# Ledger of designs, part 1: VH-VL binders against q09347

All scores and structures are predictions.

Target 1, 142 residues: q09347
Amino acid sequence: YHQYRELKCSTPTNSIRGGPDRAECHLVLKAEELETGRPVPTGLGCWQEDHDGEEREYCDIVCPKSHTVFISYIDQGHRACFNFITYQVEKRNDEHVLWRSGKCLNSTVNYRIGCKFDDPFETQFKSDNEIFAHLRARARRV
Positions, changes and structure headers below are counted from each chain's first letter, unless a header gives other numbers; antibody chains are not in Kabat numbers.
F, E and O are the ipSAE of ESMFold2-Fast, ESMFold2 and OpenDDE, as the mean of both directions, binder to target and target to binder. V2 is 0.75 times the mean of E and O plus 0.25 times the DockQ between their complexes.
Where letters were taken out, [cut] stands.

## First folded at step 1 (VH-VL)

Design r01 (framework fv_rilvegostomig_arm2)
Fold by ESMFold2-Fast, scan of step 1:
Structure r01 (fold): chain C 142 residues (1-142), chain A 120 residues (1-120), chain B 110 residues (1-110)
Amino acid sequence: as target 1 above (142 residues)
Amino acid sequence: QVQLVESGGGVVQPGRSLRLSCAASGFTFSSYGMHWVRQAPGKGLEWVAVISYDGSNKYYADSVKGRFTISRDNSKNTLYLQMNSLRAEDTAVYYCAREGYDFLTGFDYWGQGTTVTVSS
Amino acid sequence: QSVLTQPPSASGTPGQRVTISCSGSSSNIGSNTVNWYQQLPGTAPKLLIYSNNQRPSGVPDRFSGSQSGTSASLAISGLQSEDEADYFCAAWDDSLSGWVLGGGTQLTVL
């Protein structure tokens, strides 16, 4: 029997991904989307390229029922969710970039995670897998 | 190329203080949480302290609470550990370690360590 | 004593499979993922496994991890002489708000 796991809502280190060397994305969160308790697929993450050349994934992206997405970090079956208050779309290098900032669910701890999105709000998706395939391709090419 | 280089170790008398430094290079230091981990001679590893990327959050092992203070200077890419009221059981090699891409990944890069000996 | 429990030693011969256990509680392994560190004699530790079963780049696929309930295991297949080292498990402990580690297992390749 499957059950949605309780989300991890904060981390002791206020972990920041997407420092000065990575793009930032602004997302919109709806309270009802976060309250669905629906299991989320894994496999899509925002990346960061270290000086050692390793590719690292920091978070998954979930779009439950609407064109609203939220970002969580995935560590096996444990997740930290980010609650973003606002979004900002800006055009950079002839592409639309969403600013990605957040706050841990049910806490005052703020997180900033850098990624680049190919304007997911203008894309109409028919399944979670389609969303993850699309955003994975974009997130890995910051 | 991630590098962490510890310094400041030495031999000190019980009750004295010592400050360790860790110089970081090869990554955006201000974006990572940082840890201190120690190892007593011939013994296992013991986590000592962590500091968040911006210095706002700090956590310590119970054995060092009230005696040790972790801090960082992001403008110098340097992590510090101020050790007060040193005891014989603080004798160890002290490693500086970077938090992985996620705080639960633990310590993905370690320095070579600096030796602290508390001796009467 | 260490918060996480490991056997103090383990041994095997080249080509064999060895496993190293790590036991904790609900506040650590039962709630958070396990990391494994390898320490060769005279060197700093190296991250070997993170998130229960993931390998950093450069770690051979002979090393694998698993977790069930409040326990975890490190498995080394095709054992080689260069695997002779100390192995430590670690997990974040929610009740202590800190990292806890096992006492280490000294692996000897006979």
Scores: ipSAE 0.006, ipTM 0.534, lowest interface PAE 9.8, mean pLDDT 67

Design r03 (framework fv_rilvegostomig_arm2)
Fold by ESMFold2-Fast, scan of step 1:
Structure r03 (fold): chain C 142 residues (1-142), chain A 121 residues (1-121), chain B 110 residues (1-110)
Amino acid sequence: as target 1 above (142 residues)
Amino acid sequence: QVQLVESGGGVVQPGRSLRLSCAASGFTFSDYGMHWVRQAPGKGLEWVAVIWYDGSNKYYADSVKGRFTISRDNSKNTLYLQMNSLRAEDTAVYYCARDYGEWTLYGMDVWGQGTTVTVSS
Amino acid sequence: QSVLTQPPSASGTPGQRVTISCSGSSSNIGSNYVNWYQQLPGTAPKLLIYYNNQRPSGVPDRFSGSQSGTSASLAISGLQSEDEADYFCATWDDSLSGPVLGGGTQLTVL
C-alpha cells in the first residue's frame, strides 16, 4: 500500500485554468524526458468497478517516453468527474512489466482531476488500492 | 468569435504611470489564465506578467517586478496592467494573451492586436 | 539577452524544408513543454505549435515540432512564400517561475 502511494508521486496544486468541470483536486506530474504532450492507451485495457452503487469506467494511458501508466476513471452518471492514478511500468519484449521500486516517477506533467461530487479521503484511498490491485493482476511484476 | 482588445496606451514621460486594459469576448474569461507580453520597436517578444483564472496567483518578469501590477475583473471580462515608474525601456507594443494550459503547460492561443506605449521626454 | 537561443535568421526556397533550432537548459526546455509562435510582418503573434509537437486547428501539416533534451526544433516542409515571418520558441522556466522566449528567427523565403 505504502509503495503504491509512493508510485503515485503526485501533489495537488492550483491550475492556471478553471472552468465548470474544474478539479477540486489537481495532480502535478513531471515528465522530464517527455518529447510529446499526449499520453496514449497502454493496451492493458479498460475495466469497470462498482463504487458504492456507482458504476465507474477505468482506462489506462501511458506517457510515450517515460512508460508511465496513467489510470483515469469516468463516472458514468457524472461525466465531469475524473480521477488519475499514476504508476510506473516498463515495456519489455512487448509486455508491460510493473516494477515495485518504491521510487517516485522521474517525470512530471500537469493533469486536472475534475469531480462533480466530493469523495471522502477514506473512499479515495479505498478506490485507489482496488484499482492498483486490478492493474497488478494484469501486469508482470519484478 | 473569440477576441481580445487592448486599450490605454499612449505617450508618457519617464516616471509617470499608465493603466492598460484588455477586454475579452467570445469565451468564458473566468476560466482562463491571462498574460501580458510586450515587443519593443524592431525587437523580439518579451513576456511581462501572468495571472491565474481566479486572480489567486501572479508572476512577473524581473524587469517589471515592483513597478507593474497585473489584475483582472472577471465580472467585467477585463484584464489590467498597472504600470508605475515608467522608463524609456518600457516603450513597446503591449499584447494581452489567453493561456490555454495549466501550471507548466504554458501556451498563449489567443492574442489581442496590441496597444502602443511610448515613454519619452 | 534571451534565455532561449535561436539563430537570428534562416532562409529557404519554395518547396524546401527548413528547420529552426531553439536551445535552452534543464530548468526550461529540459523540464517543460515548448510552444512556437509565428509573427507575420505587421501582425500580432499566432500560436503555431504547443506541447512540443501539437498543432492548433488551421495550422498546416507542413509545420512540425520536436524536442530532445534541452533543445527543440521547428520544421517547415514544402516552404511557401506565406511562411516568411518571425518565429519564436517559448517555454516555462522553473528557476525564474515564468515563461521564457527565444530571441526570434527571421525566416526569408528566397
Scores: ipSAE 0.006, ipTM 0.520, lowest interface PAE 10.2, mean pLDDT 68

Design r10 (framework fv_rilvegostomig_arm2)
Fold by ESMFold2-Fast, scan of step 1:
Structure r10 (fold): chain C 142 residues (1-142), chain A 122 residues (1-122), chain B 110 residues (1-110)
Amino acid sequence: as target 1 above (142 residues)
Amino acid sequence: QVQLVESGGGVVQPGRSLRLSCAASGFTFSHYGMHWVRQAPGKGLEWVAVISYDGSNKYYADSVKGRFTISRDNSKNTLYLQMNSLRAEDTAVYYCARGYTVKTYSGYFDYWGQGTTVTVSS
Amino acid sequence: QSVLTQPPSASGTPGQRVTISCSGSSSNIGSNYVNWYQQLPGTAPKLLIYGNNQRPSGVPDRFSGSQSGTSASLAISGLQSEDEADYFCAAWDDRLSGWVLGGGTQLTVL
């Protein structure tokens, strides 16, 4: 696998209540950036920094062109975690809007070759920070 | 290079108001929660207030509730602290600090400004 | 004044191991992570330890943190003259809905 990007993000007041916070940091991956070699855990998969950790099951999804896939990275201090998140894409007023769908997780197709970031990623987003800001604002609509 | 530069400190009389600013550079300001922390002369650090990345959530120390207001302008990469009804015990160096956290209990202040001095005296 | 309790001073000689304690309650250290900040004379504070025991890049491994129950400790091994500074512990307090800090420990290298 490619080294995944991390978005630095903080919301001290949002996190006060405890529990896993899935909105903190998001990664957006192009399908072509995913390589054979390392499975991505499904749901909340965690591992210790000083240990390889257990091999986790990877997520097979069917991801239509109307959907966008994100991997959420969470640093819990004692461990690092990923969660696989899917969004439905809709075009409104010449803007692409994202709603969290979860539908892609109900089907089985290898995400490495089946899921793509279409026009919303390539024409709308210019940086990881811009992607994160857009995702956070839009995800809360659901 | 992350930089935080405070300004707006000065000498003011009790009961008056003062507004502090913190100019941020070297990072995407709109992605981080921001804090104000103060230090009275020869004393320890006291946390004052926090504001979330988008300005929607704020928390204050009990000693300043109702008198101080934290705000931010993400288009100008600037954090503010409006201080009303100032008292002698508000005399301190005021630092702005960047918050990094996935949860409040795992949060920390990873970068601090140089500080600006506020003196409340008659 | 301070919600978290630290000794006001600590001292050691070069090469020794020194520990600085921080005592709180169930609403702060007992429920939330502890961070440590170092303040050299005349300077702004600097992050030294976060999340009870994690070191940011650039902090020597001779600095370490630990937490047990409602207390935390900062340990400095191989003490050096440049470690002479004020050290503050900090944690979120669920009851106060805010950050609380210790009064600070002034470390003197003899």
Scores: ipSAE 0.000, ipTM 0.498, lowest interface PAE 16.4, mean pLDDT 67

Design t02 (framework fv_tafolecimab)
Fold by ESMFold2-Fast, scan of step 1:
Structure t02 (fold): chain C 142 residues (1-142), chain A 122 residues (1-122), chain B 106 residues (1-106)
Amino acid sequence: as target 1 above (142 residues)
Amino acid sequence: QLQLQESGPGLVKPSETLSLTCTVSGGSISSSDYYWSWIRQPPGKGLEWIGSIYYTGSTYYNPSLKSRVTISVDTSKNQFSLKLSSVTAADTAVYYCARLTYYEGSGYFDYWGQGTLVTVSS
Amino acid sequence: EIVLTQSPATLSLSPGERATLSCRASQSVSRYLAWYQQKPGQAPRLLIYDASNRATGIPARFSGSGSGTDFTLTISSLEPEDFAVYYCQQYSDWPTFGGGTKVEIK
């Protein structure tokens, strides 16, 4: 099952001044299921594999247990397309693999993955305690 | 051509708030590809990242400075600002604004302002 | 925080010589490392990002290599304008900079 709570996006009315044509969206995942919290060396961001006619994009991500995993992207009207993309962290033996299935057929969307430290004293400033997770991406069978 | 320019008082008294503004020209601050950052350098020492802001208001701060730092953005003026409270002599530094190219969770700085020296002295 | 250690602190060389600068991270930063050049009274200038990619307008004599914890910036043949301080910076975590290596005229 999906480990994300929900997709949250800022709206134009939540901007500092004037409405943006775009909104920043976060897909937040709980990190307490992750085994270790340290970056792992890699030369690639993400890669793709075909699974029974479904193309999946895999990215290895490791976040500390004290952090939540999030995926941020700019919503330029691509939210409907993102509703067809499934994000999940799979716990596999000694590693955790972030994968997604599906692509936006009508557009390319920029996104980033990070870890956010949730501190009781810093709940009003969640973005301020962000630790950017290293992506460990490689062909899974190599 | 993209240019960043710092402005603000060059002298601040101990215990007061240091306030600087960065004006962006030749490009829009309302860009989804970039964050806008403050970095400082005490005289004769190395570089220290203070924090970064996205045009929507999302901020990231250096944990060692977090309790004293506020960064804000004004997209209508194409500028972003730094406030550092409760300053001491240790905050004397050249302050730079810079553009952060956000990449896989963090980033590197591709364009920098010229820097402005802020001296904390009574 | 990830600590970056640059060595040597000072490198004394003549124009035409090869410069090799080291940057070591306290933990793996993968390829998420940039190099900057700073001349007295000036802002830093981006040279290299993602450990080995030259920034726009940077001469081919500058090259970066390494991954994980060990990184190198090489200047194949020093020009007079290359005598400056060089900083490495990681972005695998919140940005941190090395202490710098000063390349000075012998």
Scores: ipSAE 0.000, ipTM 0.516, lowest interface PAE 15.5, mean pLDDT 71

